VH-VL binders against o27280. Designs and how they scored, part 117

Target 1, 266 residues: o27280
Amino acid sequence: MDSMNVPEVLEIKRIVEESESVKTFIFSWDFRREVRPGQFVMVWDFRDEKPMSVSLIDPVRSEIGISIRRVGEFTDRVHGLSEGDLLGIRGPYGRGFELMGRDILLVGGGIGMAPLAALADEATARGMRVDALVAARTADELLFLDRLEAAGVNISTCTDDGSCGFKGFAHERLLTLEENHDMAAVCGPEPMMFQVMRILDERDVPAQLSLERYMKCAVGICGQCCLDDTGFRVCAEGPVFWSQELSRVREFGRYRRDPAGRRVPW

## First folded at step 3 (VH-VL)

Design w6 (framework fv_bamlanivimab)
Fold by ESMFold2-Fast, scan of step 3:
Structure w6 (fold): chain C 266 residues (1-266), chain A 120 residues (1-120), chain B 107 residues (1-107)
Amino acid sequence: as target 1 above (266 residues)
Amino acid sequence: QVQLVQSGAEVKKPGSSVKVSCKASGGTFSSYAISWVRQAPGQGLEWMGRIIPIFGTANYAQKFQGRVTITADKSTSTAYMELSSLRSEDTAVYYCARGPDYGDYEFDYWGQGTAVTVSS
Amino acid sequence: DIQMTQSPSSLSASVGDRVTITCRASQSISSYLSWYQQKPGKAPKLLIYAASSLQSGVPSRFSGSGSGTDFTLTITSLQPEDFATYYCQQSYSTPLTFGQGTKVEIK
């Protein structure tokens, strides 16, 4: 019998509604099984299984949180669940973010703030100065602002429509900020991450970028998240990559592939 | 290129202490754990503990708790392992290795090893 | 503590042979398993991480598989430089633990 793929069945302890399209599902967790910001788990609803980033790591309460955006059939079903319902969880998987130095910049777009929220908690708990640039289409889609503020994070926002903070995109906002950080962590849509990476490279700030490409995979398996030029699989060698590694990937920030293997520009 | 360079071989008497150094170069010192792993003659590998230099906090295997102290000096990118109350069964090669964990879940780089012989 | 048990403890093989080494964890460790090669008088060298990912610079004849409690290292066409001791190691929880080792000797 192949028991290696059997997930642990956990009860949903709490659900936090982050926005109209995003919920955080909180589970009791045995921290003998270590988990770090930037890692992901496989979530099984007893029908389909999808990878999800860990957005809350709380050893004091013995809890983890997983933030899920409603984007399709699987996530619609999971969003329909209530406290007390069950989900299967496997993992964690992947290498997490590295923290170094005294000062860190977080740049998150949409659901990309989920793994960065966990990182912010870790960085602030360790005494680092944390600056976060949080980007979304509208004010109602900005995620984790209250949590970041409670953690002592210095927050800048931008929205496409100007409903909160700077009117424009993350990279445009970043250009208006004079910042010197020991490192940065970036997560969001690839075009945003590519532009942000370029600016951080010009400022000589080493950056780690988290690829959430597996969230767009038709079947949610790791084979569909292979990067074009390097053969890196997001789930095996990521999802976190240094900017130096991603600068070598011709595909990053320029195009993706549809199910037929055709190039589709961002 | 990441390199870990350890201090030279030591011969110690029972009841004494030994302090082995591990100097890192070519990578980030703070964002990875530095672990200490020993190997007695003809035996397997035994994890003793780790330090995460950015935090200065070390964790130890229970067998060594109270006898081992792992420290790091970020200004020189050097980790240290001190083992006290030495016994003959502490005769081993002591390795430093980058990982696990914090930024890395595998031992991707190893020091060359330091032979420690405990004899009367 | 998670106990790691390797099988066999030693094996004899010839150049060109397919060699299989197994590793069993006393508890589920997901895919937090690495394989190392050690030659006499040398430090261990990482071969495989995350149960199945080949370390950069390691020949493609080495492969790993498994998840949960049962893991396998395979060398598809043994070369003279592959005669060594191989160790599995879990990074699922501290204390980190290694298997007892498998010595691959020339026949």
Scores: ipSAE 0.000, ipTM 0.389, lowest interface PAE 18.6, mean pLDDT 82

Design w7 (framework fv_bamlanivimab)
Fold by ESMFold2-Fast, scan of step 3:
Structure w7 (fold): chain C 266 residues (1-266), chain A 120 residues (1-120), chain B 107 residues (1-107)
Amino acid sequence: as target 1 above (266 residues)
Amino acid sequence: QVQLVQSGAEVKKPGSSVKVSCKASGGTFSSYAISWVRQAPGQGLEWMGRIIPIFGTANYAQKFQGRVTITADKSTSTAYMELSSLRSEDTAVYYCARGPDYGDYEFDYWGQGTAVTVSS
Amino acid sequence: DIQMTQSPSSLSASVGDRVTITCRASQSISSYLSWYQQKPGKAPKLLIYAASSLQSGVPSRFSGSGSGTDFTLTITSLQPEDFATYYCQQSYSTPWTFGQGTKVEIK
């Protein structure tokens, strides 16, 4: 048993309310166990365990942050916790984002901005120019705007309802933005990521995309007989994939799984 | 099962426009592309463009950019293709088809076709 | 644009024959290839998708193979209803493009 596979019980040092439905839980972290943007941890409330992306990586303060959206019983219980309470943390797991070039475009939808906020910090620290397109259904669901602004990120927003910034979807806003990025990183709902990926591919911008549903593959829980719709065997460690890896996964962005495991359109 | 039903044949004068409808029934309308494909007499199939209703955006083949507009009405599950500045070369059968892309990588269902004749 | 070239443009065959139609893409399209059958006055009908998958309701005498740039549609034991024009189509990159068609005519 590797020590990474045993949950460490950590005290919640600070809680930041990002929105009415999203909180960031901050813990002291021993950086002898390295963490990179795009990686995730398993969060254990002593009853159930769920994967969560790391949203803050601060070696200077010896802290990590984990941002959690309230969507069900587990997350409701975790949101009910206070500073000083305990959670089990196991990890980190998965491959992180890779940075290249001088400028990067971040495209985040909803809670998908969480791993991208950590990436923005690293890119900025490396001296990269960072442009972020932050998308949500409404203005109240836009996340990390203050943190991104403090880091010197050039921010564009869009909301489905037009309550902040461009009225429309992320890919529609992207079409109005400058095309000259060395790379991109994308995280959010799969339909959004699929459309953004297609535009970036047409612009010859290499992109990395982070997929929640592939977090199990990163820890080796996925079946070794993973097949795409053409019968080609593909089993890659997630949750971060290059766009060239995802462009031929026929299910990506097109189908989701219902509670019975059946493919249904988004 | 999915069925696509198109509007009836049209005879148009050069310089006018035509708007063809395609009503979908059965299945999910929003998460599949509705494409328009035309076929001139004695010729092959030519893709003109598509709309993916869930995203609200349309994409067009370069040849038709500026002359074609594809729209969708989700409340009636109907897609439309409007082609302007008609020329004799636009005489063709116009098909709507479900796919490619978003939910499908193949044109799995086709409308019956709408004959458009451009004559003086 | 990705160009799709079919061979032959037409062929003559008899009932019971084995017919082979090829389709070549100007660049690799992986397995994003479909085959369609079109009869005079009718809309095209999907036969094969993902290069080799048979569409529901299509007779098993139809089969597809290939990947990358070279693809084949095979009809074993040709039946009277199979005399039609066949088209390949790529769904790898926009604009979506079709082959020029192969007309299968009765001898």
Scores: ipSAE 0.000, ipTM 0.432, lowest interface PAE 13.6, mean pLDDT 84

Design w8 (framework fv_bamlanivimab)
Fold by ESMFold2-Fast, scan of step 3:
Structure w8 (fold): chain C 266 residues (1-266), chain A 120 residues (1-120), chain B 107 residues (1-107)
Amino acid sequence: as target 1 above (266 residues)
Amino acid sequence: QVQLVQSGAEVKKPGSSVKVSCKASGGTFSSYAISWVRQAPGQGLEWMGRIIPIFGTANYAQKFQGRVTITADKSTSTAYMELSSLRSEDTAVYYCARGPDWGDYEFDYWGQGTAVTVSS
Amino acid sequence: DIQMTQSPSSLSASVGDRVTITCRASQSISSYLSWYQQKPGKAPKLLIYAASSLQSGVPSRFSGSGSGTDFTLTITSLQPEDFATYYCQQSYSTPRTFGQGTKVEIK
């Protein structure tokens, strides 16, 4: 029990530079502790602890990968680490993605492609057809395209500035893609996910959405992880939710919470 | 406006190799899948393979595996298709074609075609 | 490989006719189907993508329908420039595969 709440100190085995601001840290993992796409771990740098989605799950090599975007003090310190350095890892936590049917649409924005990359690996290993819509502000922020292509995923891209693929937003590109899939999985900025969810709902495509933004605190005591109308805690019941569950949350895509817990428009 | 311009017609002997070029202009070269499709005289269209230049990855139809090599030079915005161990049944018009994104879901731009004749 | 079969292999029609061409996939391809027109000596031209979406610049007399395994291309009020060979193509999996073609000939 205690061991489940105490970080294991793991050596950084390999670092993959995904972009100017994103790195994937690869660790040896004991798969007696199951990990599934869509789950997260707590990463401890011996000062602070932050939740990070698992982006690589490789039982054959006994490895997991954690992709981290540089956005603040903690992530700046972690990005400064090298192979052979140590980090504390505990988990996994949260509800992972569920796969159903024979074809799946992945819609990822920025770092939201990290958990979807792990899902793509599992879906292709199960013989599913995988279509990925990869969205970012610029071409340099598109992630995991090499990995997705190597796995046989059918890739569409869009960038806000038109530097790669469709010029525009993910939901605008989605309107020009195939209308029907057995399921979809979506991860990215909340306003993007809201627009994508609405389109998928109209098409009667069941969708799972990952709410990583609410995983800012340690598991167990986290007001930021709570969704107002449903009482769901992302750490306990998420981060992955079905679109039907999110349709009951009045705040999704419209409001965020400030540090005092007050509702503030995006 | 995007254009794909291919190299000129070739006459080859059995057992030789042919390398056809496809130069892209008017758009982003690296981000779009470029496929090669051939058509024997009086026959239908046959997909041979594709490359996505930014990744350098190429995929091939099994029928051509071991004989076809698709490459791309990002600096010249040119894709190449090389077919080795030529046989008379390889006589065809070879097209390059480009999709609207990295997945070759449809081909909205086509080269003019390159006639390759393998003499008997 | 996914096999694409078109019907008919050829048809004769007059200007003003309604023409229907069908395409059958050996397994479900959802809506990952495109239609192309090819005129003699020319490269193919995209008409329809995603089974039913009309390509920009293509006349509205062309339409596509279907999903799963059975697809249809319809040309209403056939024009002289529409006498050509038409191909369906699946993009559900690699390798991409084409139907054998349907030749639309003048009666």
Scores: ipSAE 0.007, ipTM 0.527, lowest interface PAE 9.8, mean pLDDT 84

Design w9 (framework fv_bamlanivimab)
Fold by ESMFold2-Fast, scan of step 3:
Structure w9 (fold): chain C 266 residues (1-266), chain A 120 residues (1-120), chain B 107 residues (1-107)
Amino acid sequence: as target 1 above (266 residues)
Amino acid sequence: QVQLVQSGAEVKKPGSSVKVSCKASGGTFSSYAISWVRQAPGQGLEWMGRIIPIFGTANYAQKFQGRVTITADKSTSTAYMELSSLRSEDTAVYYCARGPDFGDYEFDYWGQGTAVTVSS
Amino acid sequence: DIQMTQSPSSLSASVGDRVTITCRASQSISSYLSWYQQKPGKAPKLLIYAASSLQSGVPSRFSGSGSGTDFTLTITSLQPEDFATYYCQQSYSTPRTFGQGTKVEIK
């Protein structure tokens, strides 16, 4: 029963076109409610509510940004909105990233770069050196390269089709990059995250991974975001997990769930 | 299949400027960091700066800040390095170089070099 | 700026010799170090990246090692085509900086 459980109706202050399919919606935010990179909010368009990662955290301007990919009816409606329009926001929710050491590697795929962009801002503000491996299927799906460059991040890219940077998958590119970091943070498709995690484990780099599973309910109310073996709920105990926690989850990187909750191989 | 081809040798007078070009072929030009590295006769390699064309922003070594301008034309896949207020000590071979992507952690592709001679 | 210092500045060697070149960074650069070979009148050629990874097409007699501040390039059995100048380069921070070079000359 705190203010995080009540939707606040906020005006869209600015919209940034990140790509043809991704927009960042920027709102004024009262930072008496702490927001950390890796956390998410529930976005309400007065018809449906969906979880979205916080991609911009700016206490100096008193702003947050929420990045949304157009993938269905809800996101299509939200993408049709303009500056000055209203959305309901609840949160933040979930476990955020923890920063340690001096050097961090970020590995992001597609929209998974959204929470990592916010983390990059915090890491650079703390004086950490940041390397980012940004992966996508095509050049058009690479996100936040401009924000990462502006923050002083060392950027590497890869695309499945070779349209930007290394031609291949994130884990293949990672094998050709610097081996030693104090920590890593990873967010993207589960098969990518699983492969990246295994390489980082081999290198003794502690990693945090963010699981971006869609759900249509309030935090902690339902079990739809549950992981096998451990009973972890992404919205309640995640979305950020340490690699040692995920190494004990048999479902991670191997199976997904269909609408009926059945296991489906990746 | 990536190739970097630079403009031809230049002879310049002290106080003038020089603009060297580097045309990239093969691969996506805008997504790679293009660095400029010079080498004075009998001396080592000196990094001057870089540009990532998609961002339009360039970073420079402090020694060259204010005299060097690095630009890129995405339509022609060409990077440029312009050095102003030339002195005799700017006599060098100027190379463009790039790595496998944005990171510029290593330079696996190099232009052939452009000799710039500054003399009266 | 991170200063890179190579040792020795020059050396004389014979075909078949084991050659060792060292590179020291003024601060820790982890393994963000590359080695290049340059022959007179030519652009540099990448040999080693990430301190120890051999570039495709480079003979296995070349190897790199080290981390932090101290790095080594080794040529296990020097061949005639290996007489050249060798440079280390850090990519840990901007500006990118090179060592002063090590010239490997025929004895």
Scores: ipSAE 0.045, ipTM 0.596, lowest interface PAE 7.0, mean pLDDT 85
Fold by OpenDDE, second read of step 4:
Structure w9 (fold): chain C 266 residues (1-266), chain A 120 residues (1-120), chain B 107 residues (1-107)
Amino acid sequence: as target 1 above (266 residues)
Amino acid sequence: QVQLVQSGAEVKKPGSSVKVSCKASGGTFSSYAISWVRQAPGQGLEWMGRIIPIFGTANYAQKFQGRVTITADKSTSTAYMELSSLRSEDTAVYYCARGPDFGDYEFDYWGQGTAVTVSS
Amino acid sequence: DIQMTQSPSSLSASVGDRVTITCRASQSISSYLSWYQQKPGKAPKLLIYAASSLQSGVPSRFSGSGSGTDFTLTITSLQPEDFATYYCQQSYSTPRTFGQGTKVEIK
């Protein structure tokens, strides 16, 4: 095991309130350790450890951000923390997004916008045209809109209840968009990603999708995040996959494994 | 190992209702979707709807909406299809079939079929 | 609804023959296509899913190909037990729809 597998105790430098349920925790980061959008870190609150996507990569300020949605006991504890408090961070792990072309489409749902926000920053910095379809259940759950706008991203919003933007699901909104892009990056609920991927494949748009699975070790050893049939480990071969790779993954969009290893629907 | 066993043949009058059962065994009932597909004599296959037992959510073909009800009992691993306002055109063999959780991409296991005859 | 059209509706073949059945979708369904075999008085049996994936337990003489709108089921060497009706089915959208079927008969 190399040094990257030992959690570093880091001080929370800043906390950004993204929404009622999402906070971004910002840490000082030594960029001698490279980090890419789409990669994740293991966050340790000295009681439990969870994988979290990197949502901010700022080499100028020497900072990274981790956006965390409040969904359970671990995240409840983390959301109770204040600036100056400590967390253990190890990583980064996994395969991040690759950028290609000049014109890219980001499709994100809910907290799935976290890694895409980081990708948007990189893409815009490279002079790429970035369109982002940001989806959520309601308007108040839409994430990173101001940040994306400030970066020069062309934003289209979609909400299930129609409280903001297009009323409907991300894939439905996507169907109304006729323009093709050189590449797409997708992250969100797997049912959403599944539908979006289908449309992108039909349009021959190369797409990368970030999967979420139960991860324990993050280093490809325990096999808890192994995808059926393929043997892909989300923590090692992913979490970012090309659509061509996911086309081989039978369980994608169909089911997942719970912590006990049981097959459960989405 | 996985088996779907359906209820027996039914003879019904026009305007009446029929309820067919499908009991699953040899696998995890709640982790899969159960679809209903019918086949009229000498005709092809027609998808009617599906249910995901763990959520109790059902989807129907528009053709049958308002007339078909698909339910599931997790405790008995049994799915049900009820078709009301029966017509002669509803005479068919009705199959239950198991598929994947979210998208019933394919049907890997089928019941033996239930013949429903609607005649005056 | 997505219409699935099979060709031919019926064909006659002999044991050992190469048999090809085509299925066309009214719109692109990517690879969300399955093939089934049905014998008289029996439920359909899954042969191919995801356009080209062979279902477990199905003989290797069966294969599927295609994407988008055009798909093909191939039986490399027809066996006596292969005389049946074959159906394609799309799982791209609801309602799920089947082709009209192709009956493979003895020549």
Scores: ipSAE 0.000, ipTM 0.502, lowest interface PAE 12.5, mean pLDDT 91

Design x1 (framework fv_libevitug)
Fold by ESMFold2-Fast, scan of step 3:
Structure x1 (fold): chain C 266 residues (1-266), chain A 123 residues (1-123), chain B 110 residues (1-110)
Amino acid sequence: as target 1 above (266 residues)
Amino acid sequence: QVQLQQSGPGLVKPSQTLSLTCAISGDSVSSYSAAWNWIRQSPSRGLEWLGRTYYRSKWYSDYAVSVKSRITINPDTSKNQFSLQLNSVTPEDTAVYYCARDHDEYSSSFDYWGQGTLVTVSS
Amino acid sequence: QSVLTQPPSASGTPGQRVTISCSGSSSNIGSNYVYWYQQLPGTAPKLLIYSNNQRPSGVPDRFSGSKSGTSASLAITGLQAEDEADYYCQSYDDSLSGYVFGGGTKLTVL
């Protein structure tokens, strides 16, 4: 099998400022190389390479978008780039979301709304009814609200500090929302996803969850994710997993790994 | 405060099913923070973990590779207990069998153990 | 056949310091917490150390644990006659997707 995964050098066609700390970088894309919501690419700034989820998939304009939050040196450098500058892109990689049923729920926290925004676009284009619960620590960290509204998504918000919408955590808000959905997709901080998964499981709503930590495993950068308590090969099958798969991993939402690979509480 | 009390026969014939029960007091078998394990001890193999069952919105069970094809561990919420069934036993399954709790409080260590049941597979 | 390696025996005199080793690999001790259990004759194992070096309530501070790389140690200071027992280390093995034990060390107080 051909596995020449060399970065393709692409010009930044357009930059959208989503918030003070988040930008979406848009590139022309050849859709003979198909991309699905929930997949990621490796972004190379000619110094470091990092995995980033695809947040926009637009075959009509022949474009993809990659949303990046400013959190460190690599992302600071990328945020300093302008339209016309070049980045290396490899991929796509990983397992994407699967759509099923007529009515779906999206639950996103912070930058976790990025892959869910791409999924919302596809679901609404298929004529599905989409409810989105958009959660963040503060109002200024709520992402993609205008894009979701333009797509016809039914939006609920919550913030930890109460600066916009429901005051509280995503799972607390979810308890006040309608129970009837054919599936859910969830992306955000792992403790949030775990609490949301428990509620959805009690409601018998199958859920798909996207886990950032399995992106590096999928491209062979680290192998520490290859096995769990059930023999599930996370490094080959991520970053999107069904809740039935993740419910069997006792570490999910409870424990993380330190730099030495030891289990520590979240 | 937590106690595990084992019951079941101490003699099983080769090819039969070994069946043991562990009754729980001071905790619930459906306690979200706990998992319920079977561990055996023999002179030839030492301490060997066999598997566990636990509740996290629904029931799950995990089994050691060495016994996975022959083992079932089931909860009984009405009696607050869990059981071990090990099929097609051989003399190599002769061991002292323990039930044990692992709990999040001590980073999933085996913090409480049953008294143990000597099971002899013979004749 | 034990996945983790312990010496089969250890001995000491009252008041002495005794150390029991436990050796593994990157898939178990190298990546996961180590636990220690004490088994007195005719009884079930009892948790002695969890998370490499933590003591449950009721365990004397004479017992301590440590971990370095793929190996761990149990140290007993001020050895007493009642410490005569079998000691087992335990970890989780990522490659086996299960818990693994050492072969046990019989500690004799002379």
Scores: ipSAE 0.006, ipTM 0.474, lowest interface PAE 10.5, mean pLDDT 85

Design x10 (framework fv_libevitug)
Fold by ESMFold2-Fast, scan of step 3:
Structure x10 (fold): chain C 266 residues (1-266), chain A 123 residues (1-123), chain B 110 residues (1-110)
Amino acid sequence: as target 1 above (266 residues)
Amino acid sequence: QVQLQQSGPGLVKPSQTLSLTCAISGDSVSSYSAAWNWIRQSPSRGLEWLGRTYYRSKWYSDYAVSVKSRITINPDTSKNQFSLQLNSVTPEDTAVYYCARDHGEYYSSFDYWGQGTLVTVSS
Amino acid sequence: QSVLTQPPSASGTPGQRVTISCSGSSSNIGSNYVYWYQQLPGTAPKLLIYSNNQRPSGVPDRFSGSKSGTSASLAITGLQAEDEADYYCQSYDDSLSGYVFGGGTKLTVL
């Protein structure tokens, strides 16, 4: 039976300005198409299509939210849209987060807090204790603090420049936090995630990490990352991976690819 | 393809320990994306989840409240299998016992099952 | 008391539509995915529906699932003789920290 991966043209119901560079676009959603924290959708502006993590999942209001940071031509165009304008949405896709235990840690950097905000909502609704370490370069780039506080999350902040909370990087702040979590979920720049993963591994805390660069692999856009015609996987399905899976990926946190496909150190 | 193959005795006396083993092929018992379950089925209680074991940096086990004091589920990474040990059995433990894989816990629960083992508890 | 409630039996004739209900509470179906399993006599249960409404590869499109609030339903359209089996719903219960099953429904194709 064929899957129908056709974009639905949806009206922007509401726009929330999260920061100078980040907006959340909210759409009515038919929850016969299930969506879970950590999954993503393909956003189509009728010129180009990009993967975006789902940052709000509200079955009571029948709404989903997608948070988008302004970083280039596509996102500049989308940021120029208004309530009532249309976008194409296809999905959801990918492996989402898996909740385990009673006490969880969320570690987010910048826009990486977007999928973690959706996870925090689900975890708190399930009666879990949630600690969130929210990291950014500066105070004005810290995201979702009001939403996390409203959900009952215990929040710690850190900024590279010291403008809010701990002065330093997420992994430096993590070293000063208590070791009492059943699992962790991590999303942000790969160098940050790698350092956080190493600390969590030493503390024997299983961690799930969300990798933006594997989102297209999960939907079959990258042929080498998906099941080939012979039925063999050439890489794991994303975007969410367990830390043990990522420890086997030599490239994670150490190398990236330039436009020619060559390895370049972080 | 994943296959689960069960082995163990079909008759156990009251007060003894029930021991069953599930051998895994097509996946690893230490696979980070999987959990390994025991489920039993009887006419009086229907399908009943007993517990599971899984690897996430270390081994974890979860057990149903009804059997928690009597049950142990253990992995064996060298043989790629896992086992059920149920202590102090009574006639009420008579059931068909299944092993089953839980993959990705929240979205694909029991996708592969063993063939089942009928266990009768009688003197 | 049973955690998830299903009717003990259902029946239909070839070509007709049959629905099987599954009722729970806010701690299970109300907050978690619902799964459906088909069990033929003498065999292990087989996954039929996952994540409320998704079909594994190889399951015909005449099987569909739905969930509303604390209840779920399995619908079979174009009923066929080979659909005669026991059907079980399953979810996770947050208060029990474990998986829970329905009592099962014996579907008879007349």
Scores: ipSAE 0.006, ipTM 0.509, lowest interface PAE 11.5, mean pLDDT 84

